VHH binders against q9w197. Designs and how they scored, part 3

Target 1, 300 residues: q9w197
Amino acid sequence: RLRLQDIPALTQDHCRMRDPAEVERIINEFVIGGPERMQIVSDFDYTITKQRTEDGGAVPSSFGIFNACQSLPENFKAETDKLYHKYRPIEIDPHMPIAEKVQYMIEWWTKSGELTSGFPFDQSEIDQIASKYTHALRDRTHEFFADLQRLGIPTLVFSAGLGNSVVSVLRQANVLHPNVKVVSNFLQFRDGLLDGFQQPMIHTFNKNETVLNETSEYYDLVHTRDHIIVMGDSIGDADMASGVPASSHIMKIGFLFDHVEANMKKYMDTFDIVLVDDQTMDVPRTLLSLIEKQHKLNLE
Key: E = the ipSAE of ESMFold2; O = the ipSAE of OpenDDE; V2 = 0.75 times the mean of E and O plus 0.25 times the DockQ between their complexes.

## First folded at step 1 (VHH)

Design A15 (framework vhh_7n9e_1)
Fold by ESMFold2-Fast, scan of step 1:
Parts: C-alpha cells; structure tokens; sequence
Structure A15 (fold): chain B 300 residues (1-300), chain A 123 residues (1-123)
C-alpha cells in the first residue's frame, strides 16, 4: 500500500489537497488497476501549455495563436477583442451561477463564429505561428506524453479553444502520438471560405465526455477504462469526465496560477489535487510512474 | 508539404462499380485515420466512410453501407473506396480526408483534405 508521505512530489508546499486520505486511496486503486483501466482527459490552454514562461512572458491561448494570423481581416482582432472584454469577466466570475454563465458562453461562441466567416484563410499560417510556442508546454510534457504512449493510455485533449492551433502545437512539439485524441472547436470551410466552427461548439461549461460519439473508436477504447486522470486550469475542467457511467475512480488535478487567494477555496472544493504555480507535469508523471512500477512487477 | 490526391472517378451506369484511390504524401500515413466524403451539386458535404490508422475499424454512412468498402495500404500510403451497385444518387465530388490519431468515424475535424474526384452515375 502506498502512502502520500512516501511520495515526494505530493508532499511539496505547492501541492494542496482538501482530502489527502481520499487522494491516497485513489492512487492505490490506480496502482492496483494498472494501465489497462486508465485514461487521461486534459484541457490544453494553460494546462498542457504553461500559465507563464520562465521569463514571465505571457503564453497565447489557442485562439491567441489564430488571432495573430496575418491573413485575417483588418478589423478581426479589434472585433474579437471586444467580445473578449465583454465575456471573459463573465466566464471567470466566481459569483455568477454556472447556468447563467452558460448562456453568455453560447453568445460569445456564436458571435465568434459569425466573425470567423465569409473570407478565405490559409491554415498553414497557424503552423508558422504555433512553431514559436512549442517551448511554452509545461516542463516535461514531452516525457509525460511519451509515458502515456509507452503505457498505452488513451489521452483526450479536450479544449474549448481552437483545435487547429492545439493540433499544430502538439504536432510540432512531437507529442501528438496515436493514442492522443483532440476534441475542440475546428474551423469550417464552405466553398473555399471560412464558415465558422464545426459543430458541436465547445465552451468552458459544456466540456464533458458525453460530446464523444459513442460509435467512435475512441469511445470503444475508453468506455471500459474507469480510472481517469482529469487535468485542467479552470473550474469547468473538473467536469470533463462527467457522463462516463460506472467510473470507479477519478483523480482531478487543477493548475492554479491566477488570483490564488480568491480562488483557492473553490479549487480545493473542486479538484482532488491543486497545484499552485507549478509549470511542470511532475505530479501527473509521478502518478504514471507509480502505476508503471507496479505493472512491471506484476509482469515478472 | 502535405498532399492528398484523389483519382479513379468517372462516368458509370447505374449498377456499375468504381474504385477510388487517394494518394497521401508529406506525413506519416500509418498514424492517421482516413475518411471519404462527398458533395453533390447544390448540396452540402456528406460523410461516406472512415477507417482507423491500422485498418482495424471501419464505418459507413447508412446510404452506402453494404455497397461501398473502404480499405488502406499503409506500405503504399494509399486509401481506397470500392463502390459497387452505384446509384444516380451517388453522383458527387468524392474527397479524402486525414485525421491524426484515434478514429472518429463521423469525423468533421480533419487535419487535411483532398480536392476531390468527380463521380457521375447515369440512369
């Protein structure tokens, strides 16, 4: 039986847990169950990418990469900035009920789709801009994805951002392995012109595995995998595994950077592990290493 | 420099057969799920068929199931669609598409698209 006190990565000051005994219980279940029962569900923006660089510089979101493209209309950046300034304060509002916030998210993405329509666009420009941000992945992200591939663990990258940018960054960082599935908002084209985003539209508060097609190969890989690691940087990310019936054990890891004092209580109530200003994959990798070590012993 | 180039289209009588090919270059073909879609004149795009990266899983739209067979040759970087018992309703521009990683049979989120090959079925 593993104890938390014997796992150095989980005893650091920046690793916070509301219920350490429950975290310990889930880890032991993961270790006993092995890689075959595991799946990962992770956000991309500020979860796979850093919330800050070592130099303290800002990391663009997946939409930020798109907005930097030169092929976009002159007023595109100004119009998207207007939407951001209106809707972002609502999205992060700690007092507004989620049901009310959802209506504003639907408005935001609908208006964004309308802005992202009626003009030609060169998708290769996303690759050019994304190439500058492979260094902005959390430290040891390459190793994390290599661990997942080696262990055969299906990994869903689930983003309310722009999937074209997400795929570009992951591909150029050499971490988009065959066991990785990206579900996000993708650009749609009709008759050579942009036509908004492919349906269904994904926003912060509707990210859950019920949007997955139950007839897909990915669903067939994961519906028997009831041990789940969920990773995210926002409260809504904790619900990404919601709607997966009969899941026995879910470990929810939250990356907290902004407004730490104001958000700590809510993050502690929502996530099993809260990582404060931790720009690494060390804790998720530690969980995988414990699972792998026991699995190797069992194969002897 | 990624390319998907479709070929094998043409004019065929109802009840006839055609085999479409899609030649892929510029990426590791065996890491991608592959799809066939079509667009008839004056209509939107319709998903036709999909195949997983290893060929272990396939799926078909109900309108073509039992008549069309999707297959791939990873050694030749080529995707195929065998179309049997063709109907006038199958008249469309057929295009192939690629999605990295795990297979989503109805996939709307493709990494790459081809320009298409025209199939015309006469009564």
Amino acid sequence: as target 1 above (300 residues)
Amino acid sequence: DVQLVESGGGLVQAGGSLRLSCAASGFTFSDYAMYWGRQAPGKGREWVSGISSGGDSTAYASSVKGRFTISRDNAKNTLYLQMNNLKPEDTALYYCAAEYGLFDYSGSEYDYWGQGTQVTVSS
Scores: ipSAE 0.000, ipTM 0.230, lowest interface PAE 16.2, mean pLDDT 84

Design A16 (framework vhh_rezetamig_d1)
Fold by ESMFold2-Fast, scan of step 1:
Structure A16 (fold): chain B 300 residues (1-300), chain A 125 residues (1-125)
Amino acid sequence: as target 1 above (300 residues)
Amino acid sequence: QLQLQESGPGLVKPSETLSLTCTVSGGSISSSSYYWGWIRQPPGKGLEWIGHIYYSGSTYYNPSLENRVTISVDTSKNQFSLKLSSVTAADTAVYYCARHEDYFLGYSPEAFDIRGQGTLVTVSS
């Protein structure tokens, strides 16, 4: 039986747990179950990408990469920035009911789609901009995805951002392996012109329902995998694996960077492991290492 | 009704360029609704995605092959093509041209909903 005190990565001051005994229990279930029962569900923006650069600078979001494209209309960046400053405070408001926030997310998405319509655009410009941000991935992300590929663990990158940018960054970082699937918002074209986004809209509060649907090809791949690691940087990310069977064991890992003191209580209540200003994949990789070590022993 | 058909040499010498063409019939390649790609299956191994091309001419390649692969589209002929340079015996495989509707799944071989019949390319001297 593994004990938390014997796992150095989990005993660091920046690794917080409301219920260490429950974390220890889930880890032992994962280790017993092996890689064949595992799946990963992860956010992209500020989860696979860093929340800060080493010098403390900001990392662009997937929409930020798109907004940096030179071919966009002159007023596009200014108009989308106005929407961001209006709706982002609502999205992260800790006191507003979720049902009310959802209405604002729909409003934001609708207005963003209107702005993202009626002009020609070449996806290759996203690729050019994204190539500059492969270094902004959380430290040891390449190793993390290599571990997942070697172990054959299906990995869902589930983003409320722009999937065109997400896919471009992952591909150019050489981590978009066949076991990795991206579900996000993708650009739509009609008659060679942008026509908003493909349906349905994915936002912070609906990430669970579109992918785990029984009619999805992805469902067939993962429905027998009831051991899940969920990774995210926002409260809504914790529910990405909602709707799985009650027999499932889910480890929810939350990356907390902004307003640590004010947000700590909510993150501790929501995630099993809260990582404070940890710009690495070391904790998720440690969990995979423990699973792999036991799996190799079982094959001997 | 939609049909995809591969064509090109079945034998390529090591260090040379593998060149294949896919002819699309029963549908337009210039539609904004579709992506057109190449996948391959080496003997005794799984499917490997090579890359795909979009209506605008934008290309997306498997990072492991990116420096050797070029995909192009000719809308006037309703065709798209693959060039893979500096081939070795490891490039011996059945090559398929394929279509998918969802950008999401375009980087996975399982995402292609319609495929050609496949063409065996052997790399040997």
Scores: ipSAE 0.000, ipTM 0.127, lowest interface PAE 17.7, mean pLDDT 83

Design B01 (framework vhh_8k46_1; at its last look DockQ between E and O 0.01; V2 from the best seeds 0.00; counts 0 for: pae E 15.7 > 2, placed apart)
Fold by ESMFold2, look of step 2:
Structure B01 (fold): chain B 300 residues (1-300), chain A 123 residues (1-123)
Amino acid sequence: as target 1 above (300 residues)
Amino acid sequence: AVQLQASGGGFVQPGGSLRLSCAASGFTFSSYAMGWFRQAPGKEREFVSAISGSGGSTYYADSVKGRFTISRDNSKNTVYLQMNSLRAEDTATYYCAKDRYSLYGSEYYFDYWGQGTQVTVSS
């Protein structure tokens, strides 16, 4: 039986837990179940990518990569910035009801689609920009994804950003292995021209079972694997694996970087493990290592 | 069990068009990406095109981009390959394939292959 005090990565000062006994219990369930019961559901922006770099360089969001493409119309960034400044405050408003926010998110997505329509675009430009940021992934991301592939663990990258950018970064970093699926907002083309984004729309408030259905790639991953690691950098990410059976064991890892003191209570109430200013995959990797090691010992 | 049956091949002159069909059964068709591969005599099998389960994402080998169009009809459990502006170099046996873990096609991501259909492009 594993004890938290014997797992150095989980005893570091920046690794916070609302209920250490529950974390310990879930880890031991994962170890008993082994790799074959595991799945990963992870956000991309500022969860697989770093929230900060040591040298202070910018880490763009997946939409930020697209917006940096030089072939976009001259006024594209200015118009996109106008939408951002209008809708972002609504998205993060602590007082507006979620149902009302959803209407504004639909409006934002629709207008963004209109801006992203009616001109040719070579998707290879996204690849050129994305190539600059394969080194802005969390430390040891390459090793983490290699371990997931070797252990046969299905991995869902679930992003409200731009999937074309997400796929490009993951592919160029050589981590988009057969066990990885990406669910995100993708560019749509019609008659060789951009035609907004593909359905379904993914935004902060439907990044959960609302977007995923019984016939999606997510359902195929979820219904057979009931030991789940969820990784995210925002409160909304905690529900990405909703819809799993009640018997499921879920470990929710939250990466907290902005306004740590003000957000700590909310993150601690939401995530099982809160990692403060951790720009690595070391904690998720440690969990995989424990599962693999004890599984092998149990087979002996 | 999974069954994939490609059809619609034949003889066509350069610059001509063909539409290939692949009827699928034995799995929830709309949940899986589908792809097309081809193999010319004496050559290795190569990737041609792929389409996501919803039909929302498509991918093409550089050699066919702009000439071939992949599509699917989830109500008929069928994936299609519309081949336009055919060239002699497109002569091959064409296979449809089911992907398990990828929205984008590659030989590495497809683990089940259907029966092939012959496409011959000659004067």
Scores: ipSAE 0.000, ipTM 0.136, lowest interface PAE 17.2, mean pLDDT 83
Fold by OpenDDE, look of step 2:
Structure B01 (fold): chain B 300 residues (1-300), chain A 123 residues (1-123)
Amino acid sequence: as target 1 above (300 residues)
Amino acid sequence: AVQLQASGGGFVQPGGSLRLSCAASGFTFSSYAMGWFRQAPGKEREFVSAISGSGGSTYYADSVKGRFTISRDNSKNTVYLQMNSLRAEDTATYYCAKDRYSLYGSEYYFDYWGQGTQVTVSS
């Protein structure tokens, strides 16, 4: 049996746990089960990407990458910015019920879609912008995804952002391996013009099994894999695997960066592991390494 | 069909007050933000104020902040604009407008305007 005290990556000061015993239990289940029972569900923005860069540069969101494209209409950025200022406070309002937030999120996306319609757009512009931010991935992301591919572990990148940007970054970073599936909001075209986003709409509060069920092909692939690592930077990300059987073992990893003191309790109550200002993939890689090591031992 | 009927305009002296009303029909009133716009002679129409469908959020142009108050009575399908401390520069035709959504974002999302009501502020 593995003990947390013997795992240096999990005993660091920036690695917080509500219940270390529970984390240890889950790890041992993962190790016993092996890679064949594992799947990964991860957010993209500020999860796979960094929350901060070493040089202090800003890391754009997937939509930020899109908004940086030069061919966009002149008023596009201004109007999208207005929407952001109107709806973002609602999104993050801790006192508003989620049910009430949902309608506003839908409006936000609908309005965004309307703005993102009626003009030609070359997706290669996204590639150009995205190419500048491949370095913005968390440290050792490439290694992490390589490990996942090598171990044959299905990996879902579940993003409420812009899928075109997500895919572009992952592809250009050489981490979009065959075992990686991206579920996100993708641009839609009609008659050569942008026509909003493809359905279904993915927003902050519907990143759950309901959305995943619409991708039946992926469900069929992962339904036998009941050991799950969930990664995110937002509270809502913790629910990305909420629809799995109760017998499943889920490790929820949260990346906390903004307002650490104010958010600590909520994150600690939501995630199994809270990583404070950790701009690496060291903890999830560590988990994989433990699983792999045990798997090899079992084969011997 | 969407109908917006504005009323309450008139002549007032500087410093005076007016209350505009806009009666709405043809849609679920509480589901949509409502707004007021104005257009002075030789000028473009400009945003004045907006209120969310629920009435919980209000928005004002900087030029009218502190002087104008937008409100609504969803039971009467009516939006109001209380205009206090009126100035000569407030002289315009005022228009009631319907937003496409429940929350105001920008002028971009208004889709219906009613008949204008004239407000004239003059000594």
Scores: ipSAE 0.350, ipTM 0.741, lowest interface PAE 1.1, mean pLDDT 92
Fold by ESMFold2-Fast, scan of step 1:
Structure B01 (fold): chain B 300 residues (1-300), chain A 123 residues (1-123)
Amino acid sequence: as target 1 above (300 residues)
Amino acid sequence: AVQLQASGGGFVQPGGSLRLSCAASGFTFSSYAMGWFRQAPGKEREFVSAISGSGGSTYYADSVKGRFTISRDNSKNTVYLQMNSLRAEDTATYYCAKDRYSLYGSEYYFDYWGQGTQVTVSS
């Protein structure tokens, strides 16, 4: 039986838990169940990508990559920047109720869709810009995705960002393996012109099993996998779990960087593990390592 | 439901040409890359070609570069494969597929395999 005190990655000061005994219980269930029962559900922006680089450089969101494209109208870039500065502080506000935040996310999405229409656009511009940000993935993300591929663990990247950018970054970083599926907001075209986003729009607070159950190609691969690692950087990410049996064990990992003191209680109440200013995949990789070590012993 | 209907295959002599078509329905065609794969008896499926949603980017397997041309007509929800200078080794069932992610085509990133169309190159 594994004890938390014997797992160095989980005893670091920046790794916080409201209920260490429950975390230890879930880890032991994962180890006993093996990789065949595992699946990963992860956010992309500021979860797979860093919240900061070592040199302090800015990490663009998936929409930020799109907004940097040269063929976009100048008014489009200015208007989307205004929307970001208005709605992002609301999204991360520690004191506003989630139900109230949802209304603002719907406003943000609606206005963004209206702006993303009526002009031509080529995916190659996203690819060119995204190529500059493969280094902005959390440290050891390549190794993390290699571990998942080796173990055959289905991995859903479930993003409220722009899927065109998400896929571009993951592919160019060589981590978009066959076991990885992206569910996100994708550009829609009609007669060679942008026509907003494919429906439904995904935002931070509507990422949940109802949307995932409509994605049959992924659901059929994961319907028997009731051991889940959920990773995110916002409160809404905690609800990303797919529709799984009542016997499910879910480990929720939250990356906390902004408004640390104000958000700590809410994050610890929402996530099983809260990682404060941790720009690595070391904790998720440690969980996979423990599962893999027991799995190898069982194959003897 | 997503549907892909491949057609245009047939029997052709070495050095001949064929044009394959894939009619697509059930998704926003112009938002997704489309690809062609082939499978000969007793062999694994092989990537042949892919085209981005806008048609601005094309990709080809080394074995077909300079001989095959992929194109699409987004107004007709159709992707095409123009095959020139056909060789006996091009004999296979050809499948069209929708790219899961609107980027580069490979078997691992394609969903919704087409119905397939047989191409036989023989004298």
Scores: ipSAE 0.006, ipTM 0.379, lowest interface PAE 9.9, mean pLDDT 84
ESMFold2 (binder alone), look of step 2: mean pLDDT 80; pTM 0.797
ESMFold2, look of step 4: ipSAE 0.000; ipTM 0.131
ESMFold2 (binder alone), look of step 4: mean pLDDT 80; pTM 0.794
OpenDDE, look of step 4: ipSAE 0.164; ipTM 0.606

Design B02 (framework vhh_8k46_1)
Fold by ESMFold2-Fast, scan of step 1:
Order: C-alpha cells, then structure tokens, then sequence
Structure B02 (fold): chain B 300 residues (1-300), chain A 122 residues (1-122)
C-alpha cells in the first residue's frame, strides 16, 4: 500500500490537503484500478495555462487571445474590456453566493454574444496570436499529455472560455493527441458573418459531465472509467465530473493563486489537493507515474 | 438527420488527377472543421487533410503535401479534395468527416461520410 509520506511531490509545503487519509485512499484505488479505469477532466484557462509567468507577466485567457485579433471592430475590444472589468470581480468573489454569480455570468455571456456578431472573422488570426502563448502552459504540460497518450487515458478539456483559442494553443503546443477532446464555447457564423457562439453556453458554474451525455461516441469511451482526476483553478471546476456512478473515485486538484488567504478554506473544503502557486503539472504527473508503475508490475 | 455524401472517386492511372467532393446536410456546415481520411485494404484508417470552418487554415499528411489541395465552399455546404500526381499507394476508400470545431485534425470527428473508392492502377 502506498503512503503519502513516501511520495515527495505530495509532501511539499505548497501541496495542501484537508484530509490526507482520504487522498491516500483514492491514490491506492487509482493504482489498483490501473490506467483502463482512468479519465481526466480539466479546465483550460489558468489550469493548463499558468496563472503567472516567471517574470510576473500576465497570461491571457482564451477570450484574451481572441480579443487581441486585429480584424475585430475597435468598439468590440473597448466593450469587451468593460464587460471583463465589471464581471470578472464578481466571478472570482469568494463571498458572493453561486446562485447570484450565475445571473451575472448569464448577463456577461449574453452581452458578449451580442458584441461577437455582424462582422467577418477567420480562425487564422486566433492561430497567429495563440502561437505566442504555447510557452504559457504549466511547466511539464507536454510531458503530462504525453503520459496520458501513452497510458491511453481519455482527457477532456472542459472550458468556459473560447474553444477556438483553446484548441489553437493546444494544437500548436503539440499536446492535442488523439485521446484529448475539447468541449468549450465555439464561434458561430450566419451568412458569412460572426453570429455569437454555438449553444449551449458553458460558464464557470454550469460545467458538469451531464452536458456530454448526448455525444454517444465519447460516452461509450468514458462510461466505464470511474476513476477520475479533475483539475481546475476555480470552485465551479470541482463539479465537472458530477453525474458519474456512486462507485467512482474522484481526485479533485485545485490550483490556487489569487486571494490565497481569503480562498484557502473554501478551496480546502472543495478540492482534495490544493496547489498554492504551483505553475507545474508535477502533482498530476506523479499520480500518473504511480498508476503506470503498478500497471507495469501487474503485466509482468 | 446529419449526412455527409462523398463522391468523385474512380479508377485513374498513375500521375493522373481526381477531385473528391463531400456534400453536407443536417448541421450548420460553416461552424464545422472538415477532414479527409482514407483506408486501404488491411490497413488502419489514416489522416489525409483538414480545413478550418472558415477555410483560413489547412493541414496535410506528409505523404500528400504538395500533391493534394483541400478547399471548401460554405455557400454550397461542400468540402473538396483535389488530388494530383496520384500514386499506387493512394489507392483507398476516402472518407470525409466533420468536427464541431478545430482540434487535432486526425482525431475525434463527430460525423462521418460513407466513403468513395479511389483506385490508382495501370
């Protein structure tokens, strides 16, 4: 049986757990179950991408990449900036009830859709901007996705951001392997012009796997995979794997950077592992290495 | 009812040309990335080419670069594959596929066509 004290990556000061015994239990279940029972569900913005660069520079969100495109109207950039400054503080507010936050997310989405309409646009502009940000992925993200591909573990990137930017960054970073599926908000066109976003709207507080039940091919791939690693940087990300069987074992990993002291209690109550200012994939990779090591022994 | 109808296949001599067409219905074509795949007898299905929803980005397998050209006409809900300088190893059933936006061109397409046979022989 594996013990946490024997896993160096999980005994670091920045790796926090409210219930270490429960984390140890889930890890042992994962190791016993092997890669065939595993799936990953991960947020993109500030989860696969860094929350900060080494020089303290800002990392753009998936929508931030879109907003940098030159064919967008001048008023688009000004108006989306106004929406961001109004709604982002509400989204990350640690004290506001989620039900109240949802109403503001609906407002933000509706207004963003209205602004993202009536002009021509081409994906190649997103590709050009995104090429500058492949270095903004968490350290050892390439290795993490290579591990997942080698182990045959289905990986869902489930983002409330802009899927056009998400897939562009992942593709250009060479981490969009065949086992990776992106579910996000994608641009929509009508009569050759942008017409908002494809339905349904995905926002921080409505992410969950029940939205995916209509895609039979993906469901057939993952419905027997009851061992799940969930990764996110916000409280809403913790529920991305809701609706799985009661026999499931879920490891929820939360990346905490903003308002650490104010958010610590809520993150510790929500996630099994809280990583404080950890801009690497080292902890998720460690979980995979433990699973792989036992799997190789079992094949002998 | 989503449907992708591939056509334009046939018998051609080495060095010849063919243009494949894929007519789409039952979904908003302009919101989907389109791809071409092929499968020869006894081999796995392989990626050939892909085009973004707007047509601004195109991708090709190394084996077909410089010989094949993918294009689309969103007003006609059709994607095309122009195949030049055909070789015996291009002999396969060619399938068109649609993806609800761009990711890895080789993986996880949402809708698939019925295929069209291409035979390169003399």
Amino acid sequence: as target 1 above (300 residues)
Amino acid sequence: AVQLQASGGGFVQPGGSLRLSCAASGFTFSNYAMGWFRQAPGKEREFVSAISYSGGSTYYADSVKGRFTISRDNSKNTVYLQMNSLRAEDTATYYCAAKGYWSLPESDYDYWGQGTQVTVSS
Scores: ipSAE 0.000, ipTM 0.143, lowest interface PAE 17.7, mean pLDDT 84

Design B03 (framework vhh_8k46_1)
Fold by ESMFold2-Fast, scan of step 1:
Structure B03 (fold): chain B 300 residues (1-300), chain A 121 residues (1-121)
Amino acid sequence: as target 1 above (300 residues)
Amino acid sequence: AVQLQASGGGFVQPGGSLRLSCAASGFTFDDYAMGWFRQAPGKEREFVSAISWNSGSIYYADSVKGRFTISRDNSKNTVYLQMNSLRAEDTATYYCAKGSYLYKESGYDYWGQGTQVTVSS
């Protein structure tokens, strides 16, 4: 039986847990179950990428990479910024019913698709910009993805951002291994021109198992894997694996950086492990190392 | 310049098999998704299958799922389409395409030379 006190990465001050006994229980279930029962579901923006760089440089979101492309119409950023200022307050409104918010998300994405239509675009522009941000991945992300590949653990990168940018960054960082699948919003082309985004639309309120059922091929691959590590930087990311059986063991890891004091209670109520200003993959890697160590012993 | 050379087409009877090949040059093959599309006379071009740069993600049109298999050999800069249990409705010119994304028919450019597949008794 593993105890939390014997796992140095989990006893650091920046590693916070509402229920340490439950975390310890889930870790022991993961270790007993081995790699073949595991899957990872992770956000991309500010989860696989850093929330800050050591020199204080800004880390662009996946859409931020796209917005920096030179082939975009001159007023594209101004028009998308107008939509952001209208719909973002609605998205984060704590009192508006989710069903009403969903309708505004559909409105936002419809208008964003209209702006992202009717002009030619070359993916190579995204690739050029993305190449500058492979260093903005969390420290030891290369090692984390290598661990996952070696252990044969399916890894879903589930992003409400722009999948074209996500894939470009992961590919150029040499971490897009065969066990990694990206589910996100991808650009659509018609007759050589941009035509908005491929369906289904992925937004804050549908990042969950319901949307994943639309990608039935991936669901068939992972539906038997009931031990799940969920990683995210926002409260909504905690629900990416919702809808799995109650018998499943889910470890929810939340990366908290902004307004730590104000957000701490909500993150502690939502995630099993809250990592405060931790720009590394050390805690996820520690969980994998414990699973791998026991797996190797079982093969002896 | 990007070049894609499709080959392996021909005449087969219903229930027969063919293996199509697409040899690629002029770009870093290992960095891009590859896809197969087909076009029958008087019809729009139809998506058939796609494979990611690392073979980790593969997609098939519902009409070919279970009968066709896409694969790639990055050491040879070649993508393949193994076609089994061929039907008359599979008759079309087959094209390979270079993609930069991995989801069905969107985002593909640099269409290669077609290869004709005819399934008839």
Scores: ipSAE 0.000, ipTM 0.154, lowest interface PAE 17.5, mean pLDDT 83

Design B04 (framework vhh_8k46_1)
Fold by ESMFold2-Fast, scan of step 1:
Structure B04 (fold): chain B 300 residues (1-300), chain A 123 residues (1-123)
Amino acid sequence: as target 1 above (300 residues)
Amino acid sequence: AVQLQASGGGFVQPGGSLRLSCAASGRTFSSYAMGWFRQAPGKEREFVSAISSSGSYTYYADSVKGRFTISRDNSKNTVYLQMNSLRAEDTATYYCAADEGLYWTSSKSYDYWGQGTQVTVSS
């Protein structure tokens, strides 16, 4: 039986837990269950990518990479900022019912699709911009994805951002292995021109496994995998594995960087492990190493 | 400033059709998203349909989906609402509204409003 006190990565000051005993219990369930019961569900922006670089520079979001492309109309950034100004206050409004907010998210994405339509676009520009940010991945991300590939663990990168940018960064970083699936918003083309985004729309309030088609190939890969590591940098990311059986064991890891003191209580209430200004994959990798070590012992 | 004039209302039997028009005066019509709202006596104003500034995107209230079609002609500075399979519950004063580049399902978000056109569906 593993004890939390014997796992150095989990006893650091920047690794915070509301219920250490429950974390220890879930880890032991993962170790007993082995790699075959595991799946990963991860956000991309500021979760797989760093929240800050070593020099303190800003890391662009997946949509920020797109907005930097030269093929976009001159006023594209200004028009998307206008949408952000109108809809962001609604998105974060604590008093508006979720059902009403969803209607405004539909309007926002419809408008974003309109702005992202009617002009030619060279997708290779996304590759050019993204190539500058492959080194902005969280430290030891290459090793983390290599561990997942070696262990045969299906990994869902689930992003409300722009999937074209997500795929470009992961591919150029050489971590888009066959066990990795990206579910995000992808550009659509019609007659050589941009035509908004492919359906279905992925936004803050529907980012959970229930948006995946239950008859899809991915469901067949993961429906027997009831041990889940969820990774995110925002409160909404904690629900990405919503819709799995109640008998599942889920470890929710939250990366907290901004306004630590103000956000700490809410993050600790939401995530099992809260990592404060940790720009590494060391904690997720530690969980995988514990699972792998026991798995190798069982094969001997 | 944009000025809006709605027309095309009238009396129809249930199952009938009407086409409403909203003519805009001004140089910037193509920069405005357009919405249609309706208000029956003693009821609040409710959303009916909206169309983006480009015409590429449309939105409909659930009560009118499949029956009503919104369209626009930016060369004529006009937005249209084709109303088919009309029901007694569609009886209302219909208003067109403009917003700068973006549409909303909330009437409070629109800055420019036309004078209404009355639609009465009765046998």
Scores: ipSAE 0.000, ipTM 0.123, lowest interface PAE 19.5, mean pLDDT 83

Design B05 (framework vhh_surovatamig_d1)
Fold by ESMFold2-Fast, scan of step 1:
Structure B05 (fold): chain B 300 residues (1-300), chain A 122 residues (1-122)
Amino acid sequence: as target 1 above (300 residues)
Amino acid sequence: EVQLVESGGGLVQPGGSLRLSCAASGFTFSSYWMSWVRQAPGKGLEWVATIKQDGSEKDYVDSVKGRFTISRDNAKKSLYLQMNSLRAEDTAVYYCARGSKYLWGESYFDYRGQGTLVTVSS
C-alpha cells in the first residue's frame, strides 16, 4: 500500500489537499487498476500552458493567439476586448448562480461568433503566432505526453478556448500523439469567409463528457476506463468528467495561481489536489510513474 | 520528415467511380488512425472518413455512407478511398490526413498532404 508521506512530490508545501486520506485511497486504486483503466481529461489554457512565463509575464490564451493575428479587421480586437470586459467578471463571479452565468456565456459566445464572421482568414497565421508559445507549455509537458503515449492512456484535451490554436500549439510542440483528442471551439467557414464557430459551443460551465457521448471513437477508448485524472486551472474544469458513472475513481488536480489566499478554500473544496504556483507537470507525472512501476512489476 | 502523398484524382462523370491513394512515409503508419478530408470550392475543410490503426473500425460523414469505402494496407504504408456513385457535390480537393475525426476545424489533423483534385461534372 502506498502512503502519501512516501511520495515526495505530494509532500511539498505547494501541494495542498483538504482530504489527504481520500487522495491516498484514490492513488492506491489507480496503482492497483493499472494503465488499462486510466484516462486523462485536461483543460488547455493555463493548465497545459503555464499561468506565467519564466520572466513573470502573461501567457496568451488560445483566443489570445487568434486575436494577435494581423489579418483580422481593424475593429476586431477592440470589439472582442469590450466583450471580455463585460463577460469575464460574470464568468468568475463567485456569488452569481451557475444557471444565470450560463445565459451570459451563451450571449458572449453568440456575440463573439457574430464578430468572427464575414471576412477571409488563413489558419497559417494562427500557426505562425502559436509557434512562439510552444515553450510556454508547463515544464515537462513533453515528458508527460510521452508517458501517456507509452502507457496507452487516452488523453482528452477539453477546452472552452479556440481549438484551432490548441491543435496548432500541441502539433508544433510535437505532443499531439494518436492517443490525444482535442474537443474545443473551432472556426467555421462558409463560401471562403469566416462564419463563426462550429457547434456545439463549449464554455466553462458545460465542459463535461456528455457533449462527447455520441462519438464512437471516444466510447471505444473510454468505456472500460473508470480511473480518471482531471486537470484544470478553473473551478468549472472540475466537472469535465461529470458524465462518467458515479462508481468511477476521479482524481481532480487544480492549478491555482491568482489570488491564492482568497481562492484557496474554494479550490480545496473543488479539487482533490491543489497545486499553488506550480508551473510543472511533476505531480501528474508522479501519479503516472507510480502506476507504471506497479504495472511493470505485475508483468514480471 | 512526415510525408503524405495523394494520387488518383481527376475528372469523372456523375455516377462514376474513382479510387484515391495516399503514400505515407517518415512515421510508423501502422500506429496511427488515418483520415480523408476534403475542401470543396469556396468552403472549409470537411472530414470524410476515418480508419483505425488495424482497419477494424471505420467511420464516414453521413453524405458519403454507402458510397465511399476507406481502407489501408499497413505493409505498403498506404491509405485508400474508393469513391462510388459520385455526385457533383463531391467535387473537392481530397487530403490524406494523420489522425481522427475528433480534431475539428482547419487544424483537424497534425499532418495532411498536398491534396488531389476530384471534379464531378458532365
Scores: ipSAE 0.000, ipTM 0.131, lowest interface PAE 15.9, mean pLDDT 83

